# Miniprotein binders against q5uxb8: the designs that were tried, part 19

Target 1, 222 residues: q5uxb8
Amino acid sequence: MPDAVRRCPEDGFFEGDTCPVCDGAGTHILDGARRRQLSKFVSGALRHFPEDAGIEVDKAGWTGFDALRVAVERQYDWADAAALAGVIATDPKGRFERTGVGNEAGITTAGGRVRAAYGHSVDVTLDGTDDPVPATLYHGTAPRNVDSIREAGLKPMSRQTVHLSESAAAAREVGRRHAADPVVFVVDATAMQSDDRRIVKRGTETYTTDRVSPVYLSLLEK
Key: E = the ipSAE of ESMFold2; O = the ipSAE of OpenDDE; V2 = 0.75 times the mean of E and O plus 0.25 times the DockQ between their complexes.

## First folded at step 14 (miniprotein)

Design Dr21 (at its last look DockQ between E and O 0.82; V2 from the best seeds 0.00; counts 0 for: pae E 2.8 > 1.5)
Fold by ESMFold2, look of step 14:
Structure Dr21 (fold): chain B 222 residues (1-222), chain A 81 residues (1-81)
Amino acid sequence: as target 1 above (222 residues)
Amino acid sequence: SKRIKELEELLKELAEKLGLPEPELEIKVWFEDGEVFVYVKVEIGGERIAFAIGDDVEEARRYAAEEALEKLEEKLKEEEK
């Protein structure tokens, strides 16, 4: 269960019981259950079902914060602008990006634009970031996919991009959606970047690229 | 479950009373970020009447059916006025 979301008047939204800046209690915004519920709705709407949620995303994946607020309030009678802003500002995996409000993204409950940082099945093109890329990344999959991946490499399939994990453990967790004992590929990200292949960090532990040629792949022997 | 099937039958009956097509439910389940996601949508005549996103199929079905029923009951009240 995620931590509750609270709000400090001076320092903005935070998770847990006390503000990390001033050590004050702040005002309660959402319990953990509602935080989880709202996060899943917003993720689903931005990544997969914007039309069903009553929002439109542009070619770069952005929607207006205020339009998203209206959609959230229609869906849940307990949700409001502070709830939405809090979920976005405190997301532990970096699922959401907010722009157009300057340095107040962690504080303001109005204005700007919001998008999912990764995971889209709708047709979007995300801008790159300057965040560093680890020398090694990982991809978890079902054992039945191993031969095709060794021959053809990793392709985006139903997503817009190939998703890579920061660690073997994270990759195994992703792979469990497809198999009880998933297989992990090791990705030589250093070699890819030296060959001018673009890899971009999306969120706290996810990286994306257009494809991974077999030359950069090896099997983790576990 | 029994309660959900009762809700879905009520939804079908109410749609018929309003002269609308039979409601259709679409259910999708997937993993993202190491967590289960469930999507349920209720459509009537190709239009979305309700949907829910959560982590449990029965709860999402119940939520979506209840929301659809509320909307159709509101339509029925307006037509009876």
Scores: ipSAE 0.318, ipTM 0.722, lowest interface PAE 2.8, mean pLDDT 85
Fold by OpenDDE base, look of step 14:
Structure Dr21 (fold): chain B 222 residues (1-222), chain A 81 residues (1-81)
Amino acid sequence: as target 1 above (222 residues)
Amino acid sequence: SKRIKELEELLKELAEKLGLPEPELEIKVWFEDGEVFVYVKVEIGGERIAFAIGDDVEEARRYAAEEALEKLEEKLKEEEK
């Protein structure tokens, strides 16, 4: 279970017992269970089911923070602006982006826009970034998919892009959705970029691309 | 679970009492970011009545059923006043 979310009035939202900036106790916002629940709702709303959640997302995936707050408060009696802001600000995988609130995004409970950073099934166009891409990336999947991937490479399925992980460990975690003992493909990101294949960093450990040809793939041996 | 079955039965009975079509349940389960996601939607006559996102099918079903039931109960009260 994730750690609780707390808020320092001066330094913003944090997880754990003490503010990482001033070492203050802050104010309790959410326990770990509610944090997880709200994070999943927000992720689902922004990535897959905005209409069902009662929000609208624009072509770039943005929704208003206040509109999302209303949707969250409708869904959960215990949720409020602070809960939403806290979940967004403390997400360990960088699944959410918040803009339009200056440097106070980690503190403010009103205004601005929010979107998912990646993982959309709804039709959105995300902007590129200049974040450096590691030479090697990874992709976790089920053993049963190995032959297909060797033949056809990695393709978007229910999502708009292929998701790659920064580490083999992260890839295995992602791969557990397919099998109890996932396999990991190694992606030659340097070669892809040399061939003008675009790879973009999104989350803290997630990179996205349109497709990965088999020529860039090798199976990581355990 | 027993509780979910009871809720779903009550939901069906209340829909019938209101002259509405039988409630339909849609459940989707998927994985992203190494986590399980569950989507549950209750529809009546093609109209979404309740919606839940979570990580447990039983919990999400329960939540959606409770929410749907609450909405129908409110509708019934409005008709009976």
Scores: ipSAE 0.524, ipTM 0.809, lowest interface PAE 0.9, mean pLDDT 89
ESMFold2 (binder alone), look of step 14: mean pLDDT 80; pTM 0.739

Design Dr22 (at its last look DockQ between E and O 0.37; V2 from the best seeds 0.00; counts 0 for: pae E 1.7 > 1.5, pTM E .722 < .8)
Fold by OpenDDE base, look of step 14:
Structure Dr22 (fold): chain B 222 residues (1-222), chain A 81 residues (1-81)
Amino acid sequence: as target 1 above (222 residues)
Amino acid sequence: SKRIKELEELLKELAEKLGLPEPELEIKVWFEDGEYFVYVKVEIGGERIAIAIGDDAEEARRYAAELALRKLEEKLKEEEK
């Protein structure tokens, strides 16, 4: 269960019992259960079902914070602007981006725009970044998919891009969607980039690419 | 669960009372960011009435039914005015 979200009036939203900046107690915003629930709804709304959630996303995936607030308040009677802002500001995987509120993004409960940083099934075009890409990345999947991947490589399925993980552990976690004992492919990101294959960092541990040819893939030995 | 069945029956009865088609339930399950997502949508005559998202199918189904029921109850109250 995630930690509770609290808010320091001076330093913004944080996890745990004390503000990491001033050591103040702050104000309780959400318990761990509601935090997780709201995070799932928001990420789903921004990635997969904006219309059903009652929001619109533009071509870059952005929606208004206030519009999203209305949507979450309609969905959950316990949700408000502070809950939404807190979930966005404290997400450990970097799934959300908020802009248009300056340095107050971590504290403000009104205004600006929000989008998912990655993982979209809806048609969006995300901007690039200059974030460095590790030499090696990883992809978790089911053992039954090994032969297909060796033959055809990694391709987008329900998402617009292939998602790669920064660590083997993270890849295994992703692979659990398919099997209890997932396998991990090692991706030669250096070779891909040398061949002008674009890889972009999105979340804290997630990288995205259009596809990965088998030539860049090897199976990680257990 | 018993509770879900009761809610769905109430939802059906209320839809009938309002002269609406029988409610339909759509369930989708996927995995992302290390966790499962269960998405439930209640539709009546092709119109979305309610959605729910969660980790558990029963919980999501229950919540969607509850939301849909509340919306139909609101419609009924409006018609009775």
Scores: ipSAE 0.620, ipTM 0.873, lowest interface PAE 0.7, mean pLDDT 89
Fold by ESMFold2, look of step 14:
Structure Dr22 (fold): chain B 222 residues (1-222), chain A 81 residues (1-81)
Amino acid sequence: as target 1 above (222 residues)
Amino acid sequence: SKRIKELEELLKELAEKLGLPEPELEIKVWFEDGEYFVYVKVEIGGERIAIAIGDDAEEARRYAAELALRKLEEKLKEEEK
């Protein structure tokens, strides 16, 4: 059962008993059961059944926050803007993205747009920015990691996302931080994108994704 | 489950009273984020009447049937005016 959602007037929505910034108690927004219920409805509506929920998602997966609020209020008589904003802001799995409200995404209860970050069964393209993704990307690592990566794929481990490089040379440069003679995996980014996997350019030569299944990986041979 | 069958039968009877087709329930299940996601939709003549979400199919069906009954009861009272 997830923790309750509370609201700090200064720092915004948080889960648990005390604000992680100021240690204040805040005000109660949702208990854990309702938080879980609302989170499932919102993630399902954005990923799988937007029309049935009474919302429209665009080709990048976005819907208006205020339209989503109306939909959740129709579905649950206890739901309101604060409940919706709180569920989005505190989601421990990173399932939701919110834009169009500047620095206030963790605070505001109105405006902007919302989408699921992943998991869509509806036909969307999650390249929200206009940055192209190369057909092939690369990952540099220590030789000792090769067997585990072949078996389990690439996972974010201690980062929030998996980092991929634009070229084999860039991947080797990154891999040297972990080993003198790094090994490079080749990533089939085209196949990943055709399977609705999100890859986002971060800076000039780095791309991020939530994970890379072994089916998309091969070892670069010299 | 007995309560669910009773709710579904009442829904069928009320739809018939309103001159509507028999209600149809669609159930979908996904495994996402380490848990099951159960979705139930009640349709009448292709029109969505109610949806419910849960991690248990019986509870989601019960909730969907209750929402659909409420909506049809409201329609019946409106028609009698």
Scores: ipSAE 0.490, ipTM 0.800, lowest interface PAE 1.7, mean pLDDT 83
ESMFold2 (binder alone), look of step 14: mean pLDDT 76; pTM 0.686

Design Dr23 (at its last look DockQ between E and O 0.40; V2 from the best seeds 0.00; counts 0 for: pae E 2.2 > 1.5)
Fold by OpenDDE base, look of step 14:
Structure Dr23 (fold): chain B 222 residues (1-222), chain A 81 residues (1-81)
Amino acid sequence: as target 1 above (222 residues)
Amino acid sequence: SKRIKELEELLKELAEKLGLPEPELEIKVWFEDNEEFVYVKVEIGGERIALAIGDDVEEARRYAAEEALRKLEEKLKEEEK
């Protein structure tokens, strides 16, 4: 279970018991259970079902914070602007982006725009970033998929892009959703980039690309 | 579960009483950010009546059914006035 979300009036939202900036207690916003629940709803709304959630997402994936607030308040009686802002500001995987509120993004409970940083099934075009890409990336999957991947490479399935992990451990964790004993492919990101294949960092541990050809893939030995 | 079936039956009965189409249940399960994601939607005549997001199918189904039932009960009360 994730930690509770709290709010420091001066330093903004944080997880845990004390503000990491001033060591103050702050105000309780959400317990871990509600934090997780709201995060799931918001990520789903922004990635997969904006219409069902009651929001509109533009071509770049953005929705208004206030519009999203209305949607979450409709969904959960306990949700409000502070809950939404807190979930966005404290997300450990970097699933959300908030802009249009200056340096107050971690504090303000009104205004600006919000989008998912990655993982969309809806048709959006995300901007590139200048974040460095590691020489090697990883992809976790089920053993049953090995032959298909060796033949056809990695392709987007229900998402817009292929998701790659920064570490073998992270990739294994991704793979565990598909099998008890996941396999990990090693991705030669340097070779891909040298061949003008775009790879973009999204979340804290996630990198995205349109496709990975088998030529860039090798199976990591256990 | 027995409880979920009871709720869904009550929902169907109430929809019929209100002269509405039979409720439709949509369930989707996938993984997102290494966690199970459950989506349950109740529709009546193509209109979303309830939406449940979670990580357990039974819990989500129960929640969606209860929410849909509450909304229909509210509608019934309004018609009786």
Scores: ipSAE 0.610, ipTM 0.862, lowest interface PAE 0.8, mean pLDDT 90
Fold by ESMFold2, look of step 14:
Structure Dr23 (fold): chain B 222 residues (1-222), chain A 81 residues (1-81)
Amino acid sequence: as target 1 above (222 residues)
Amino acid sequence: SKRIKELEELLKELAEKLGLPEPELEIKVWFEDNEEFVYVKVEIGGERIALAIGDDVEEARRYAAEEALRKLEEKLKEEEK
């Protein structure tokens, strides 16, 4: 039976008796039995039966958090937004991904999108495909990284690939994970593909490549 | 089991009394993360009446039948008013 889910007012959802950040007790959200039941319903809805659950998933497997909240509330009279957010934030196996809420995914009870990280029987694309690559892609970063990137380009560093965003707005949102006032690079994806550099779509908003030489990069001034 | 069959027979009887189509049960099982994932759906006239999720087929069938019965019993009470 999994641990109960609790909520720290400052640090968000956690499992067990005390917040791992502040050592406070928090407030009770779900016992282990309900946590397990809700996790199975959410997993199943995202992976296998979205239409029966009353949600729609896009080609990359995403659905709106609010739509999923409505579905869980329909299914269980004890479920609410906090229960759903808590199950997602504390999942011990990494079953769920949440985006569109910045660095508040472990705290907020509203907004953004959710998908299963794996296990789909519905037709979704989590790996790259032959999907068209936009002529222009974007990379958001901290201002302190600008000179290094201008000089050496974008490199995967500790990751397997470089991640690029579909829009300047998406890139800026990603960059806010690293700085309050992020900088956005513009990537000439058309030129990269003309030079036989591989770019692959991964999800609805993210593209990956091995590296981006400085010749393909410029700063977004506005 | 005998209890589940009794629940499913009562569900059929209640649907007939309400003039509804015969309930249909759909059962699916996946094996995920070293455990069974069980899904049971009850439909009447193409509408989902109940959906149960669990890790045991017989238990999920019982939960689905009980939920469907509860909904139809509420409908019957409303019509007899």
Scores: ipSAE 0.423, ipTM 0.783, lowest interface PAE 2.2, mean pLDDT 84
ESMFold2 (binder alone), look of step 14: mean pLDDT 77; pTM 0.699

Design W1 (at its last look DockQ between E and O 0.63; V2 from the best seeds 0.00; counts 0 for: pae E 3.5 > 1.5, pTM E .440 < .8, other shape alone 8.515 > 2.5, unsure alone 53.833 < 70, SAP 86.689 > 70)
Fold by ESMFold2, look of step 14:
Structure W1 (fold): chain B 222 residues (1-222), chain A 89 residues (1-89)
Amino acid sequence: as target 1 above (222 residues)
Amino acid sequence: SPEIKKALEELAKEIEELAEELGVYVKIEVNGLEIKVWFEDGEVFVYVKVEIGGERIAIAIGDDVEEALRYAAEEALRKLEEKLKEEEK
């Protein structure tokens, strides 16, 4: 269950019981259950079914914050602008990006644009960032997928890009949803970048690339 | 109907088993019913949509297939009753 979202009048949205800046309680915005539900709807709408949600996503993945607010309010009678802004501002995995509001993204409940940072199945093109890329990245998967990945490499399948994890632990976390004993591939990101393969950080611990050839993959042994 | 409720429960179980076996995006489209189950960021996503005459009647999203199907069916029934009342007289 994720933490509740609260709002500090001076410092903006935060998760948990007290503002990390002033230690004040702030005002309650969403409990953990509704935070999780709204986050899943917003993620799905931006990544997979914008038209069903009643929003339009441009070629770079952006939609208007106010348009997304209308869609969220239509879907859930308990949701409002503060709920949406709070979910976006406090997301622990960096799933959402917001622009067009300057340095007020963690505070304002109106204006600007929003997109998913990664995970799209709809046709979008995301420009890269200057964030550093670790020498080694990881991919967690079910044991049944190992042979096909060893032969063909990692491909986007139904996604726009291949998703890689920052650590083996993060990869196992992702993989455990698919299997009780997931398998982790080690990705030689240094070699990929030396061969001019683009790798971009998306969110807190996720990286994306077009594909990973088998030559860059090995199994995590110990 | 109790018989329909049992059939929905059995269908949800089959979909959950298929999604766990495939470990991938699963999509079912039949007669205005769309069910999507996938795994993302180490979490399960379940999306259910009901359309009639090209119009969205009900939508549910969550992390449990049986629960999402039940809520979508209940919402769709409620909205169909409203639509029939609007078209009456």
Scores: ipSAE 0.232, ipTM 0.624, lowest interface PAE 3.5, mean pLDDT 80
Fold by OpenDDE base, look of step 14:
Structure W1 (fold): chain B 222 residues (1-222), chain A 89 residues (1-89)
Amino acid sequence: as target 1 above (222 residues)
Amino acid sequence: SPEIKKALEELAKEIEELAEELGVYVKIEVNGLEIKVWFEDGEVFVYVKVEIGGERIAIAIGDDVEEALRYAAEEALRKLEEKLKEEEK
């Protein structure tokens, strides 16, 4: 279970027992269970079912923080602006982006816009970033998919993009959703970029691309 | 009932398998029952909505398909029973 969300009045939201900046205790915002539950709902709302959640997302995936707040308050009687802001600010995988609040994104409980950084099934167009792309990326999947991937490469399924992981370990974790013993493909990101194939960093460990041709793929040997 | 429990377990398994096969996100809609299943970091997430007569009767969100379905069904039943009692007055 994830750590609790707390808030330092000076340094903003953090996970765990002590502020990573000042070592203060802060104020308790959410326990780990509620943090996880709220994060799931927010991720789903922003990626997959905005209408059912009672929010609207624009073509770039943005919704108003206040609109999203209203949605979470309707869903959970224990959820409030601080809970929402805390979940957004402390997400370990960078699943959420918040803008329009300056450097106070980690502190403020009102205003700005929020979107999912990646993983959308709804039709959105995300802006590129200038974040460097590693020479090698990884993709975790089930063993049963190996032959198809070798033949056709990686394609978006229910998502808008193919998701690649920064490490083999992260890729295995992603692959565990499909099999108990996932396989990992190695992606030659350098070659892809040299061929003008766009790869964009989205989360802390996640990169996205439209498609990966088999020519850039190799199976990671166990 | 044990029969309902078994049926929910079987349905949950089928939905999870379907979600796994289709990838990251699955939506099922049947007669006012809406189920959304998606995966993140090796974990399953579920959204269940029950709608009757255009009105949302129940909603469940969680990380267990069976539990979410059970909860939504129980809540829907409760609300329907309450409505029936109100109409009898």
Scores: ipSAE 0.165, ipTM 0.584, lowest interface PAE 2.6, mean pLDDT 84
ESMFold2 (binder alone), look of step 14: mean pLDDT 54; pTM 0.389

Design W2 (at its last look DockQ between E and O 0.44; V2 from the best seeds 0.00; counts 0 for: pae E 2.0 > 1.5, pTM E .480 < .8, other shape alone 3.152 > 2.5, unsure alone 61.254 < 70, SAP 75.659 > 70)
Fold by ESMFold2, look of step 14:
Formats: C-alpha cells, sequence, structure tokens
Structure W2 (fold): chain B 222 residues (1-222), chain A 87 residues (1-87)
C-alpha cells in the first residue's frame, strides 16, 4: 500500500510520517488507498481516456490543473484540490508534470497545467511545438553587449541557439555568469510568434529560438 | 476476437442482473473493459454506456470492484434522470 500524503504549510506536500525539510508531521491529505486510486485515475485520464474523464489535453499533453480538479471531484466525492496537488507532487514514479506555477508546484492547489510524463496512447508530442510560450521572455547579458544587441538583435554566436529566460530574475542569474552587474532585455515573445518565429521550451524555465530581431527587444530597468 | 466480444456480452448481462438485484432494470449497450499491466501494477478500466451515452467510468486494480463501482454509478445516474423526467 503506498504511503499517505501529508502537507506542510511551508514546505508543501510530502509522503510518509514527517516532512523531509522541517521534520514536522504536517496535516493529513490522503491515505494510501485513496492516493493509489486517485493516481490511477489521473494517469489514465491524462494518458488514455481524457474525453471520458471530462478533460481536454492539447497536442503537448497538457490540461489545466483546475479543469483536472473538476474532473477528479466529479469522479470521487472525497477528492479535492489538495488531494490532486498532493498526488501530483509526491508521485514516486515520476508520472506527472506540472507547469505554470513556478516554484510552487509542490505547494499550490490551484493554477497551472498538468500532463502525464509518459505512457500516452492519445496522440501527443511531448517535445511538441504546442508547448505554451509566455507572452514575455528575458535575456541577461553583459553591459558591454548592449549596443550590439540593440543594433543587430540576439544571435546565437558560438551556441546553437539563443537562450531566453522565463523571468527577469532568471535572466539576471544567467547574466551574472558574464558580468557582476548584468543587463536584462525584455523579449516580446507574443509578437515573435505572431510573425511565425519559432520558440521552443527546454525545461521548466528556459526557451530557445534562432534569433531575436531588435524590433522585439527593449531594455529592462534593473 | 469472438471470445473477447462474448466475454463483454456476458459482463454486460452481469451488470444488468446486478441492477435488477438492486431493483432497477437497465439495458447496457456499451461496455468496455480493459485490463493491462503498467507502472508495475494492474490497471482495470470499465466504461458503461447506455443509449450511446457514457454514464460511468471506473479504474482500479480489481475487475469485480471496478465493475461494481461503474454499475452503481450508472444506476445512480439513470435513477436521477428518471426522477427529472417525472417532473
Amino acid sequence: as target 1 above (222 residues)
Amino acid sequence: SPEIKKALEELAKEIEELAEWLGVKIEVNGLEIKVWFEDGEVFVYVKVEIGGERIAIAIGDDVEEALRYAAEEALRKLEEKLKEEEK
């Protein structure tokens, strides 16, 4: 029987008796039997029968967390947002991915999107073009590069692609590799995609493209 | 295969008999039962359709449990529809 799911107010969901971060007991969310039942339903719905479960998955396999919550609540009278978030956050088999909630995937009970990491029988592409791209992305660089970038845009130079960050904070962290006081450019990803420029997600917070024309760039006041 | 189709028809009859034991007559015209091994464990999926409409689904690790869950859910939904119709 799998371990119960519990919740620490500050550290999020965990399995077993005590929070691995603070050693506290937390609060009880699901016993092992219900955890197993819910895990099977969620994995089946995302992989095999989304329509029967009352959800829609996109070409990359994603569905809204809130839509999935409604589906599980409809299926089981004991299920709620915390139960769903807990099953996703603590899955020992790596079956689920959650995005659109930043660092709070192990804590929040609302928002974002969810997909099965593997096992689909429905037609999805996990490295798919349909993965969501934020309207705004960021690029951190050394101050000495600002004039060149404003004139010519972002180019891959020695790398295969231009790397973009999901947030200004992430861009500053990347930029610190090259300068103590990095400069951040704001990238209008919506405009780029409207002009048929391809942007691909490469993990939870990094995106790549072949180039960024100056018309899509502006400086962020740091 | 004909063996699989026959097994499904027998299970549909069992669901109809269970419903009759519970005091409700139904005709199952769509019953899908899938059993497979995935993630190191058994998966059982049951879907019940009546009149071409999906009424209930269940997933678990035991065929009898999944069938009973799906049948009970289907009966509850039918009973609700009959009450609404009588208004």
Scores: ipSAE 0.411, ipTM 0.677, lowest interface PAE 2.0, mean pLDDT 79
Fold by OpenDDE base, look of step 14:
Structure W2 (fold): chain B 222 residues (1-222), chain A 87 residues (1-87)
Amino acid sequence: as target 1 above (222 residues)
Amino acid sequence: SPEIKKALEELAKEIEELAEWLGVKIEVNGLEIKVWFEDGEVFVYVKVEIGGERIAIAIGDDVEEALRYAAEEALRKLEEKLKEEEK
């Protein structure tokens, strides 16, 4: 389970038992179970079912923090503004972006906008980033998909973009959700970029692209 | 998944039986369960629609828990609607 979310009055939200800045205990906000539950709801709402969650997302994927707060409070009796702000601020995968709250993004429990950073099935257009892209990326999948990928490459399925992993280990972890013994494709990101194929870093370990042609793909030998 | 399909069918029956017990003709026209993997985690989404209206949603990592939550929420809302119609 994830660690509990706590709030330091000076340093903001953090995971674990002690503030990483001042070593203070802070105030308990959410246990690990509720943190996980709320994170799943928020990420789902922002990526997949905004209407069902009772929120609206704009063309860039943004919703109002206060509107999202109302949605989570309706969904869970134990959820409040601090819970929502804490989940957003402490997400280890970098799934959420919050703007409009200045340097207090890790403290503020009202105002601003929130979106998912990646993984949308709803139609959104995300901004580009200037984050460097590694020369090599990876994609984990089930063995049954190998022939299709060799023929057609990687294409978006239930998401708007193809997700690539920074490491072979991360790619295998992604692949394990599809098969007990996942395969990993190696992606020549340098060649893709030289051919003006855009790759963008979105999460902590996630890069996204529209498609990956077979010419850029090879199987990682076990 | 056959197990998910069975669970959905059972939930739909429970809702229909409850509706019948309450004397309300409720057509469960929209029980939807989606399961996917994202960021190394399992997501289970349950949506209950009755009479073309969204009644409940649940999100979780366990199908049984998500179904239970959605069912409980749906039942609660149906009871509320019945009370409103009696006024």
Scores: ipSAE 0.458, ipTM 0.712, lowest interface PAE 1.1, mean pLDDT 85
ESMFold2 (binder alone), look of step 14: mean pLDDT 61; pTM 0.455

